# Designs tried in a protein design chat: VH-VL binders against b7kms5. Part 172

Target 1, 80 residues: b7kms5
Amino acid sequence: DTFETVRNTIRIESEVDESLRQLCHEERITKETWLEAAYLYLCEKPEELAQVIQLAQERLSQRKAIADYKRAKTMQERFL
Short names: E, the ipSAE of ESMFold2; O, the ipSAE of OpenDDE; V2, 0.75 times the mean of E and O plus 0.25 times the DockQ between their complexes.

## First folded at step 10 (VH-VL)

Design da71 (framework fv_miptenalimab)
Fold by ESMFold2-Fast, scan of step 10:
Structure da71 (fold): chain C 80 residues (1-80), chain A 124 residues (1-124), chain B 107 residues (1-107)
Amino acid sequence: as target 1 above (80 residues)
Amino acid sequence: QVTLVESGGGVVQPGRSLRLSCAFSGFSLSTRGVGVGWIRQAPGKGLEWVALIYWDDDKRYNPALKSRFTISRDNSKNTLYLQMNSLRAEDTAVYFCAHRTYSFGSWSSYFDYWGQGTTVTVSS
Amino acid sequence: DIQMTQSPSFLSASVGDRVSITCKASQGISSYLAWYQQKPGKAPKLLIYAASTLQSGVPDRFSGSGSGTDFTLTISSLQPEDFATYYCQQLNSWPRTFGQGTKLEIK
């Protein structure tokens, strides 16, 4: 069977992106293949996958809280 | 048929060391996705997880035991080991080896095959 | 560490009874919970994983329910071979922790 790919655009935190870019450059891999390998590896360790999911949920909650705060602050500044 | 057979238990004095073995048949410890470990049970008490080792030699320990216990495996013998150092009276228990599997869709792991256990008594 | 608390610690029942055992986690563990049965002098046997999925070969009178922090194991009609100690185990985080056990005995 053939490797069919899909094109995605993602936004990640700058510090994480910089670290990942350096890793990929030093190991001569791409962000795409790292993501694929990381997911496949974690699928075989459901205990570790659960930890990663917990961290992802925490990070998502933090991003949402920050976005909500910035939205509220912008409205306040406009109508003060 | 999957079988797990523990050995190496016995009576030891406090402060001594003991090594437990678990022989596996019916599957290979080097198979990708395989995890195996140790669970212990003190007389009349409940179950306590000790350690787990994955197919790639990655290890997880009960933090209370990590400094004294070491898990390892020998793929050529298809055998799991638990090295127990500085044994204490509270380490007296039946030690079970167990095979861990998982369900891809549910993302849950669990111990599906267990050995009969080997008894360790720490007494002076 | 996530603490797992079972209730009751001891349960007395008769053949044919419907019984339920509960397990509470000190933190949310989603559905990452397993139930084990242990008979005296024997190794534990897996009954249920992913909180509600019955292991192959386990009788359908056993069922599991719950998510988050509260979980229940139910036996719809007790058989003589069901008198044993039951343990829950969380599978969400390290270290893996078990409940203290529930001993099910004949009334």
Scores: ipSAE 0.022, ipTM 0.714, lowest interface PAE 5.9, mean pLDDT 88

Design da72 (framework fv_miptenalimab)
Fold by ESMFold2-Fast, scan of step 10:
Structure da72 (fold): chain C 80 residues (1-80), chain A 124 residues (1-124), chain B 107 residues (1-107)
Amino acid sequence: as target 1 above (80 residues)
Amino acid sequence: QVTLVESGGGVVQPGRSLRLSCAFSGFSLSTRGVGVGWIRQAPGKGLEWVALIYWDDDKRYNPALKSRFTISRDNSKNTLYLQMNSLRAEDTAVYFCAHRTYSFGSWSSYFDYWGQGTTVTVSS
Amino acid sequence: DIQMTQSPSFLSASVGDRVSITCKASQGISSYLAWYQQKPGKAPKLLIYAASTLQSGVPDRFSGSGSGTDFTLTISSLQPEDFATYYCQQLNSWPYTFGQGTKLEIK
């Protein structure tokens, strides 16, 4: 059997990307295989997966709050 | 068929140490994704988680017990251990070993098999 | 630590009755909850995991529901062998914690 893969484009924080790129370079692995390994490992430890999901939810909420604030500020300055 | 058999319980004096064993059959403790651990139950009380060891030797402890209890395994004997030091009256309980697995589809872990327990009584 | 509170602590019922046991988590645990049955002198037996998934071999009169903080175990028609103590457990975060138990007794 052979690996069947899908292509994905992901937007992440620049600082996180730079750190991950350095790790992959030093360990001789790819971002793709690191992502696969990290997800599979966490699925085998659902207790740890739950904590990662909580962090992801927090980061998503932070980004949405920033976007909402910027939108509100623009409306206030242009139309008030 | 998966079976878990605990041993090593007994009556011990406060301050002493005791080592519990759990023999697993029908399943390998080194199987990827598996954890095995200890849950205890004091007389007439509810269940309290003690410790868990994963297939990769990663260990997790109840913070209240971590300083006195050590979990370990011997893959060649397919046996789980709990080393209990500085025993106290409140450690009196039935100690169950349990097999913890996970479901990839539901991203959940759970204890699917349990031993019948071994009794530890800490008294003078 | 996440506190798990069961209600009621004691329940008296008759064969054929429908009964429900509730479990509440002090923090959100999504669906990372299991239910166990324990008979006197025996080890606990897994009934339900992931809040609502019935374990293989468990009778379909048992069902689980809920997510987040509020969970329910229901037995649709009690049988004589169902009189036991029931425990919920959260497996969301360390340390694992259990509810105090619900003792189901025959009337």
Scores: ipSAE 0.525, ipTM 0.864, lowest interface PAE 1.5, mean pLDDT 92

Design da73 (framework fv_miptenalimab)
Fold by ESMFold2-Fast, scan of step 10:
Structure da73 (fold): chain C 80 residues (1-80), chain A 124 residues (1-124), chain B 107 residues (1-107)
Amino acid sequence: as target 1 above (80 residues)
Amino acid sequence: QVTLVESGGGVVQPGRSLRLSCAFSGFSLSTRGVGVGWIRQAPGKGLEWVALIYWDDDKRYNPALKSRFTISRDNSKNTLYLQMNSLRAEDTAVYFCAHRTYSFGSWSSYFDYWGQGTTVTVSS
Amino acid sequence: DIQMTQSPSFLSASVGDRVSITCKASQGISSYLAWYQQKPGKAPKLLIYAASTLQSGVPDRFSGSGSGTDFTLTISSLQPEDFATYYCQQLNSWPFTFGQGTKLEIK
């Protein structure tokens, strides 16, 4: 009967956020309810969840590679 | 109790069509997270997935069979169908229908209840 | 398509033995793997899903382990009713694919 919520702060790509914000405005829903619904739907169809996880792993790897490159470049510039 | 019973198998000539039925009870294919699929097994061989239909009418096929096979359902009769066209000798198999569900806690799907199968023999 | 390869294809054992069957995926499937038991002339029966979760009603002597590409089904103390063919299945992506099967025979 009652739902309890938890507060989370997340950081996502600005272009993704812009697209999601437009979708939520057009469909008259909130980012919170979209996130809950999307996760619940994927749990009901784990075959699609697996594909989403693979994409997430790829995006995480890309972010780490970029961060590593920037860190290495900064170190080179500091000491050379 | 979940029960699935296949029917419609038989001997059919190459190039012909055949429609299999699966009468089920103990669940509704309108329930979120539920699906029903077809898995086949050629004599003396292993299992091969054919097709699956989800509660939301999303249909998925083995790509090797998609052009010849169609999965459908009639929720009012609690019945699943497999329409098989342009049958070939290699389609000879026992065809099982199976209930597909999922586990929220383990984020995974599985086939938990299976019918006993109906035999399709494609021969001249 | 993801290829599933089981080892061994045939296994001879005696009642009371511990036996293990392995299953390898051609690419990572996380824990999206199920194990089935099939007796001659019968439909397959689900034993394990999510690589390691035992299905309700399945005896505790059955266990599954592994993730990614390498998976194992273990029967800790083989019983007469366990002589059957065992199949692994990946449910990571469509099309779903099965291993070729492992036939467990009495010595």
Scores: ipSAE 0.537, ipTM 0.872, lowest interface PAE 1.5, mean pLDDT 92

Design da74 (framework fv_miptenalimab)
Fold by ESMFold2-Fast, scan of step 10:
Structure da74 (fold): chain C 80 residues (1-80), chain A 124 residues (1-124), chain B 107 residues (1-107)
Amino acid sequence: as target 1 above (80 residues)
Amino acid sequence: QVTLVESGGGVVQPGRSLRLSCAFSGFSLSTRGVGVGWIRQAPGKGLEWVALIYWDDDKRYNPALKSRFTISRDNSKNTLYLQMNSLRAEDTAVYFCAHRTYSFGSWSSYFDYWGQGTTVTVSS
Amino acid sequence: DIQMTQSPSFLSASVGDRVSITCKASQGISSYLAWYQQKPGKAPKLLIYAASTLQSGVPDRFSGSGSGTDFTLTISSLQPEDFATYYCQQLNSWPITFGQGTKLEIK
C-alpha cells in the first residue's frame, strides 16, 4: 500500500519492507548490509544507477502527490 | 598496461555467420566493476554500440542487433567473443572491443582503452 | 533511444585557435557523457568522462562542460595532433548512443 510505512531509521513502504525482511531472513543478512551492498553494486554499474534514480524520482513524486492530497482532505474535513 | 586485440574479421557472404575474438591483457573480466564492449563503425560513418558484458556475466545488447549477435567470454583465455549470425551488407564495419570501467566519485562509466579493430565485410 | 546531436558536423581551424564543439541530448542525461577523439584508421581515444573529468594522460588544453542536455568540448589552443573526428557518448540509458561526430580539419 502506498500510504503505509514501517518505523525504521528510514521510513519505507510496508510492502517493500516485508519483502526485504523475507529476503534478509532467507539469505541470513541484515537490511543495513543489503542497503550498503545494493548501493555499492549500482556504483559499479552506473548505467543501471540512472534507472534506479528515475524510479526513486517517480516514487518521490507519488509520495508528494499523496501528501498534498492528504493535507487538502484534512483541511476540508476540519472545516466542513 | 591494458591492451585489447581484435581478430576474426574478413569477407563473408550475406546470411553467413562469423565469430570475432578480442584478446586482452592488463585486466581481468572477473574483477568487480570491469566490463568489455563491442563498438562498430561502418565505412565513413560514426560509432555504433553493439554489446557489453560485465564481470558478473550480465549482458547488454543494442536492441537492433540482439536477435543476431551474442557476446561471450572465456576468462581462462582472457578473450571476449562476438558471435554474429545472419549477416547483412549493413553489418559491414570495423569492429572494436573496448575496456569499460567506472568512477565511484562521479557515478559514471566509460570506455578507456580500445583495440585497433577488425574489419568485417559482408558482400555477395 | 536517446539521440545525440553534435554541432558543427565539420569545423575548419588553425593551429593555436580556440575551438568548441557542442553535443545535445534529446533528453536529460545528467553528467553521463564522455568525449572521444578518433584519427583516421585508428581506434577512438577517451578524452573526458562524466562530462568534465579529464582522462589521465590527456593534455589539459582539452576541457568539457555542461549537464542535462547541452554539453561542450573545448580545445584552448589547437595543436597539429588535434585534427581528428570527435564523438560524444551518453551512458545514461540503454542503448548506449554516440553523436554523429565532428570532423576538425586544418583551415
Scores: ipSAE 0.478, ipTM 0.830, lowest interface PAE 1.8, mean pLDDT 90

Design da75 (framework fv_miptenalimab)
Fold by ESMFold2-Fast, scan of step 10:
Structure da75 (fold): chain C 80 residues (1-80), chain A 124 residues (1-124), chain B 107 residues (1-107)
Amino acid sequence: as target 1 above (80 residues)
Amino acid sequence: QVTLVESGGGVVQPGRSLRLSCAFSGFSLSTRGVGVGWIRQAPGKGLEWVALIYWDDDKRYNPALKSRFTISRDNSKNTLYLQMNSLRAEDTAVYFCAHRTYSFGSWSSYFDYWGQGTTVTVSS
Amino acid sequence: DIQMTQSPSFLSASVGDRVSITCKASQGIYSYLAWYQQKPGKAPKLLIYAASTLQSGVPDRFSGSGSGTDFTLTISSLQPEDFATYYCQQLNSWPLTFGQGTKLEIK
């Protein structure tokens, strides 16, 4: 069915969110419709979709590295 | 039913220009998800991707060639072009044009139909 | 650029043999890999896309496997018309790149 939707909860970088919100406001669209359109467009260009996936993996690795550093620092401080 | 036919190859001196054509039928380059690419093969060597043009006129080039080569199309004639400038001996190859499509379920693109190629020989 | 390393460069086999050709990407490319067959003086022919999806009209003796960096093309029972050069291609990253080819010759 074309009328069914699902609710998603996501957390994104504040700078990215601010930029996306400005775009959606100026173009009179919602972040939901932007995400749907962007994904569907990229599916028609798998070479580009692959590049987006690579960027997503890089960003995820970066976040994990930061989290690992913070955990290690906290543990180190506890053991002086 | 899908056919691609290359033309415009020949013998040309270094530093000259040459324009290749690819006449196609059985598909429209205006159809979402469709693209056409140029792939070349030097004598006795493997395949090398040259350029790709998408249905929305978005273009991608092999970085080694983008300063000298230009891909373009004429949808009214169902024809793809490759403008080659400042030709060098290393550009000697058979030039193929190929239909590029994708599979939504597989999230992958591929070249499914190829022309027979046109030979470009750059020699002094 | 993503380097595609194909092995072996040359393969000698007999009709009825099971043969495998491997392709290794220098970086992860998921399943964005295609296999092509090229006979002398002819254009390449698509055999497999998305690493393992057989193109319509291609005999089922051909199969592809792998993901990430390591891929294999297998011909389960070699036929006379299968003696050709085989190429892998990654379609994950610009520029698109091909393996150097594997020439399959009759023993």
Scores: ipSAE 0.449, ipTM 0.834, lowest interface PAE 1.8, mean pLDDT 91

Design da76 (framework fv_miptenalimab; at its last look DockQ between E and O 0.91; V2 from the best seeds 0.00; counts 0 for: pae E 2.1 > 2)
Fold by ESMFold2-Fast, scan of step 10:
Order: C-alpha cells, then sequence, then structure tokens
Structure da76 (fold): chain C 80 residues (1-80), chain A 124 residues (1-124), chain B 107 residues (1-107)
C-alpha cells in the first residue's frame, strides 16, 4: 500500500500539451495519472499497442527530419 | 482452473442464423486485461480468428466476418455468444472459444485456454 | 492483413530427432507471436507466447526464437506425444492471423 514514484522530464509538442492540459483540467486529473493510465491500458491491450508504437515512430521520424533540416540550414548559412 | 465449453452448433441451411454459446469458469470477463475470442477451423484446414471481446466490452472482428457475425456476453451467466447470420457453406467449421490474457513484462497477449469446440455444418 | 507462412507444411521425423518449424510474417510483428500445438480432434494448446516465452506446464524441449518477421519453433528431442499440427499466430495487428499449419508426422 505505498507509492514509489520517479520524476521524469519530457518535452512534447506545444499543441499536444495545451490539449492535454485542458483535458486534465476539465476531468480533474493530472498529466502524470493520465500518462500512467494510458500506458497501462495499452499494456492490457497489446494488440492495440502496436498502432501507438507505429504512430510514435512516425512522430520521431518527423522530429528528426525537422532537426536535420534546421541543422543543415545553420551549416549552410555559416559557410555562405 | 479455467474451463470453456462451447455449444449451439449443428447442421443449418445456407442463409440461416445460428447462435453459439461459450460457458466459462475460473475467470471473470470483468477482470481488467481479460478477453475471450472465437476461433474457427474448417474441416482439414487451419485456424481462423473470428472475433474478440475485452473485459471493457470493446469488440474486434475479422473484417471478412464483421457484417454477419456479432460477439456478445452475459457476465451474470459467465457466458459468451457468437451470433452468426446469413450463413454460407464456407462457414462450416469447428468453432472454439478461448481465454485471452496478456503479459505486462513482454507487452504481449495470447490465448492460453481453449474449449473443445462446437461443430457448425452449413449444407443444403 | 499480415500473412503468416509456415515451412515446411509437413514434416516427417523420428523420436529423438531435433526438429525446427519456421514462421514468416509478411510485415514486422516485433515479438507478438504465439505457437500452438493441435492433436487430431482436439483443441489447440498454447506452447509459447511473445515468440520465446514457454507456457507453464509445457516441456522444456520446446523453444521459440525470432523477432520481426522470422520465427522458429524447435523441439530438441522429439517424443511420441509431439506428433501433431503446429500453428503460429501473430497478435501484433488486426485482424489476428495464423499460419497455415505444419503437420509433424512419424517416419
Amino acid sequence: as target 1 above (80 residues)
Amino acid sequence: QVTLVESGGGVVQPGRSLRLSCAFSGFSLSTRGVGVGWIRQAPGKGLEWVALIYWDDDKRYNPALKSRFTISRDNSKNTLYLQMNSLRAEDTAVYFCAHRTYSFGSWSSYFDYWGQGTTVTVSS
Amino acid sequence: DIQMTQSPSFLSASVGDRVSITCKASQGIRSYLAWYQQKPGKAPKLLIYAASTLQSGVPDRFSGSGSGTDFTLTISSLQPEDFATYYCQQLNSWPLTFGQGTKLEIK
């Protein structure tokens, strides 16, 4: 009957954060409990988890593409 | 001990409906993470997944069968049902119900206990 | 739909042999694969889940390996009761799909 928690700092897209913040305020829950509940629910339905992993991989790829573009642009401007 | 017993099979004419039952014991379909599925096997052929129902009443169907088949449950009777409509010759099979659970540590699900099956024969 | 292809479709072997059955998915399924054994006239029995985890009560001569698209079920020393049909199943994506089966027959 005791709680042991770990502090995590995560960086998410601003629009996603605003939407989640609004949901948590309206439903009287916290981001921490939403994250835990969402992950545990998906673990209880592994057949659904694959879709979420695919979406996460797509988002990661998009972030990498944007980061690479910004890095390339900075390098280009430095050597102009 | 988990047990599942299918019933309701028989010989039916094409175009008719049939309702299969699966009486289970040793688990509750209201327990988080539990599901029960229907899997069928045509004579001399392999296994084909039909439908799955989760503890929260979320339902998943084989898209080829979704328009004709409906999965449902009665928790008060510990019974699962499969309503089969517009039956065709290719629906001839043994129909199994199976308990579905998951492993948190491996992020995986599986069918660990199966009933003996009930035979459905669709013929004219 | 993810297609599961088993090879061989039938296999003849003798008691004491080491046998392997393979299962190939048409797209990546990570480790979301189960193996079942079915004897004539009986329901399937779970042998392995998560590609390599042995179900409790299953003899340790059975083992599973693989991830992604290629998977193997191995029986290290075949026993008389092991002659049956074996099926793989992916539980990664809807709809759930099974391989066509591998019938293991006595030589």
Scores: ipSAE 0.640, ipTM 0.882, lowest interface PAE 0.9, mean pLDDT 92
Fold by ESMFold2, look of step 11:
Structure da76 (fold): chain C 80 residues (1-80), chain A 124 residues (1-124), chain B 107 residues (1-107)
Amino acid sequence: as target 1 above (80 residues)
Amino acid sequence: QVTLVESGGGVVQPGRSLRLSCAFSGFSLSTRGVGVGWIRQAPGKGLEWVALIYWDDDKRYNPALKSRFTISRDNSKNTLYLQMNSLRAEDTAVYFCAHRTYSFGSWSSYFDYWGQGTTVTVSS
Amino acid sequence: DIQMTQSPSFLSASVGDRVSITCKASQGIRSYLAWYQQKPGKAPKLLIYAASTLQSGVPDRFSGSGSGTDFTLTISSLQPEDFATYYCQQLNSWPLTFGQGTKLEIK
């Protein structure tokens, strides 16, 4: 009998992933347990969770803007 | 039964220091997710957040007060302290301590139980 | 810092009336908002957290609504014990901030 889990695939920027992987290796934990612990800790401090959400929104917007630029450049190159 | 009782208020001259105490019962500040905050209310005015201490001794301060005010605790006495230095006339207020908790799933925290307050008057 | 602006500052009403108090945040605060009631000479009392969740022991004539920047506290049928000052508080960003208060008086 084990706790219920779900399988997920996520995309992380390579520099962030490398840093996280190194941390997890040094601390002898897994990325999944780190993610679970970080989320649960922030739930106990919702004031800090709100700040993390704000940062996440900023990163999402930045990634979307870069993706839109690349898409527009590809269309421009195709229709010159 | 959660209770909080503030003490240590009084009349002091500008530039002096006071240490307020918040004696509490019905909860442990070592319990994950628990915190205690200090909130003040100047005469005839609204509420102003002063500081918060979390169960893991992490602390947050109103930036306007951070240089002069320090929050600390003594778990053996179930007591929280607010050290107030270099007091000014504008620090005149009723000071409340309040139990802070959170709601998993609503991603929110709140001050659900308050003490009755202790009055600090800073005047010549 | 996030400013919380309450309207109206003063409200006069009769027992049995339905009243609403609004709170506007200067930036989005999601639903990280609490409402408090304070009677003269007393400590504040929590009414609502997470914008709309009623605290245990609070009468169901109180309700909260809103998200983002605009929030409302509603009292559906005003009772004599409801005459007090009401404050909203955001818990989305440091420093934590309160609205300036709404004083609800008997007409």
Scores: ipSAE 0.443, ipTM 0.837, lowest interface PAE 2.1, mean pLDDT 90
Fold by OpenDDE, look of step 11:
Structure da76 (fold): chain C 80 residues (1-80), chain A 124 residues (1-124), chain B 107 residues (1-107)
Amino acid sequence: as target 1 above (80 residues)
Amino acid sequence: QVTLVESGGGVVQPGRSLRLSCAFSGFSLSTRGVGVGWIRQAPGKGLEWVALIYWDDDKRYNPALKSRFTISRDNSKNTLYLQMNSLRAEDTAVYFCAHRTYSFGSWSSYFDYWGQGTTVTVSS
Amino acid sequence: DIQMTQSPSFLSASVGDRVSITCKASQGIRSYLAWYQQKPGKAPKLLIYAASTLQSGVPDRFSGSGSGTDFTLTISSLQPEDFATYYCQQLNSWPLTFGQGTKLEIK
């Protein structure tokens, strides 16, 4: 590997991000290297990767639901 | 070349215990990504997954068998084991050990090499 | 548990025929599906993994397709050595489960 990097912007739920930052700090790693390592580890265990994907899909659905609710509420407030 | 050879099968009475062995070569169970599992096949029936052990000693079991069966390994001997306790008639089967690996690009695992199997017969 | 149902359970065909075996999962398993061939008194042999990837050394007359819940193993031109029992396996969820098998017999 050449270790060329690609810049990405990721948004993480506040509580999860805080916990992850704390862990990375304690273990003297970065969120980036943690993410890379975690993904590679899971790729070695596709059976587990499948479970993580399912969890990720659920979390995405929750995000969408919350976003939809907020939009609806904002619209309602504008017309009251 | 990957090879797996099962042994330890035989005829045993219900309630007894039996330990199967799987001697393998051509790979190491200490290699990242490698796993080895047991799959059994009752006479005239299909395949049933029993257990899997990963390179990092992580283990997975068929829930129906977890309380009675234990998978383990001896890396120094390149040998996989299946300890079977409280054997029942329904445990009668050919027991295969199989090499498990993964494909990075396809995010998939599979059992690509199988032993010839060892026969376990549980009868009174 | 995820149930894997193969169809048909028995299939009679002739050499040269195009045959297809289907495997249906009780729930979505993405592409975490493998196909195996087993001959009497022998160990299973891996044919396809990741639903459609041909295992090295397997003839290209074998192919796999599908995703989600419906999968198909196809033999484009049946050869004498292809008469055997075929199994699908899902590797998406614990416990790993197999289809009940499809016995391909000579007509």
Scores: ipSAE 0.654, ipTM 0.894, lowest interface PAE 0.7, mean pLDDT 95
ESMFold2 (binder alone), look of step 11: mean pLDDT 91; pTM 0.939

Design da77 (framework fv_miptenalimab)
Fold by ESMFold2-Fast, scan of step 10:
Structure da77 (fold): chain C 80 residues (1-80), chain A 124 residues (1-124), chain B 107 residues (1-107)
Amino acid sequence: as target 1 above (80 residues)
Amino acid sequence: QVTLVESGGGVVQPGRSLRLSCAFSGFSLSTRGVGVGWIRQAPGKGLEWVALIYWDDDKRYNPALKSRFTISRDNSKNTLYLQMNSLRAEDTAVYFCAHRTYSFGSWSSYFDYWGQGTTVTVSS
Amino acid sequence: DIQMTQSPSFLSASVGDRVSITCKASQGINSYLAWYQQKPGKAPKLLIYAASTLQSGVPDRFSGSGSGTDFTLTISSLQPEDFATYYCQQLNSWPLTFGQGTKLEIK
């Protein structure tokens, strides 16, 4: 049978994308199938999934902090 | 039905080694998502996690015990082992083996079935 | 290591009482928490996993709540068979750790 799929657009950091692209090329898989396999594997090991979630939360927090800092700096320079 | 039965406990002198066994039935440790762990309990004290082995032979240890304890399995015999080396008085405890599984819907793992334990006493 | 602290360590109650046992994690563990019941001389029995999901076969008088660092196990109306020691466990981080236990005794 054929899988029912959904299309998603995601933005990731350039260095991470470069590394993942190289891995997928070397192993003859796609980013899509790697993402599916990684998620399913981690669901079978929730103790490991929890660590991945923590890293994701940290990365999200860092991106928000950087965005907030850049916005504040731009506003400060404009009005000083 | 899932059952686990521990054996191999006894009285041993400090510095010696002991190997515990856990014979299980009702599941296979080759099944994706299955693991089996060792949890111990000193007399009158609480529970302490010792080690866990996953279906893919990935092993996790309590860092305090990793240098002295080794978890292993024999899937053909449906048996889990805990090799305990350089035993100390503080290793005196009931040692339980427990089936570990997961829930996809809640992204969580848990120990749902436990053996009745085998007693290890380390004394001079 | 994540420290799990239960309160109270000892609780006296009567049949029919509502009792609550709390468990506090030293850092955030999302909902990666299980509750176990242990009777003297017996192995622990799983009651709740994922902080609030009742294990099949466990009476519905047991419930769990909380997320992050603060968790509660509630027994809505104590029965004689509920007098036991209760343990929480975090499964968020290695090593896995348990609370010190709460001993529930008849008044």
Scores: ipSAE 0.642, ipTM 0.889, lowest interface PAE 1.1, mean pLDDT 93

Design da78 (framework fv_miptenalimab)
Fold by ESMFold2-Fast, scan of step 10:
Structure da78 (fold): chain C 80 residues (1-80), chain A 124 residues (1-124), chain B 107 residues (1-107)
Amino acid sequence: as target 1 above (80 residues)
Amino acid sequence: QVTLVESGGGVVQPGRSLRLSCAFSGFSLSTRGVGVGWIRQAPGKGLEWVALIYWDDDKRYNPALKSRFTISRDNSKNTLYLQMNSLRAEDTAVYFCAHRTYSFGSWSSYFDYWGQGTTVTVSS
Amino acid sequence: DIQMTQSPSFLSASVGDRVSITCKASQDISSYLAWYQQKPGKAPKLLIYAASTLQSGVPDRFSGSGSGTDFTLTISSLQPEDFATYYCQQLNSWPLTFGQGTKLEIK
């Protein structure tokens, strides 16, 4: 009696990954099960989920701004 | 099927304490995703959220009331409590308890069943 | 705190009319909005959650729309039992807040 699963590849900040890996080791769980549990828990508390979504949107915006800056700087250095 | 009944209201003097009770049936506060909240309404005014308790005993308070009010429960009695301390004239209101649930498909929460309220009057 | 402002505060209408009540949030609340109906001396009754999802048992003449900061509750053909006070509530962030209410009166 088990769940059918899908494989995902994700990129997260190194400091976040290191912290999560340590937590999983200490609590004897996997990153996969922590992610599932965290999402399901937040779905049961939508008031908290809304705050997490806002943070995610802010982090995504920041990463895109940094990527845009780096591309623009490279173009300037290479072609000007 | 779901029923909530508030009690414990009355007339009290400023500075005193009062404990309200909410007896519920048709659900368990031990069920994942369930919460129960207190919402109040001053005479002729609108609704103001007071506090919420989740199935896992996580508690949330209106910051304006947090220092004076405490939400608690007794699962063996299917009863929710609101302890109100240092009561002020502006605490005069009908106090409702309400069942809070969520929709997984819409990632939203809402208060679907409400009690009829108990009246608290703070006057000298 | 997120402030919820309803418009109008008072509305007079006749049976059979289409009426709309608006609710504005001071910040983006996505679709984390509920609408309640309250009759004199009674507890509020949930009408709509997630801005546009009709609660089971609520008549189809009620509908909700909007997202972000601007929301509307519409009653397509007003019935005698619809004369009540209506409240919106945001459930996006703490503390939970309600609009000031819209009292719908018979004309």
Scores: ipSAE 0.624, ipTM 0.887, lowest interface PAE 1.1, mean pLDDT 93

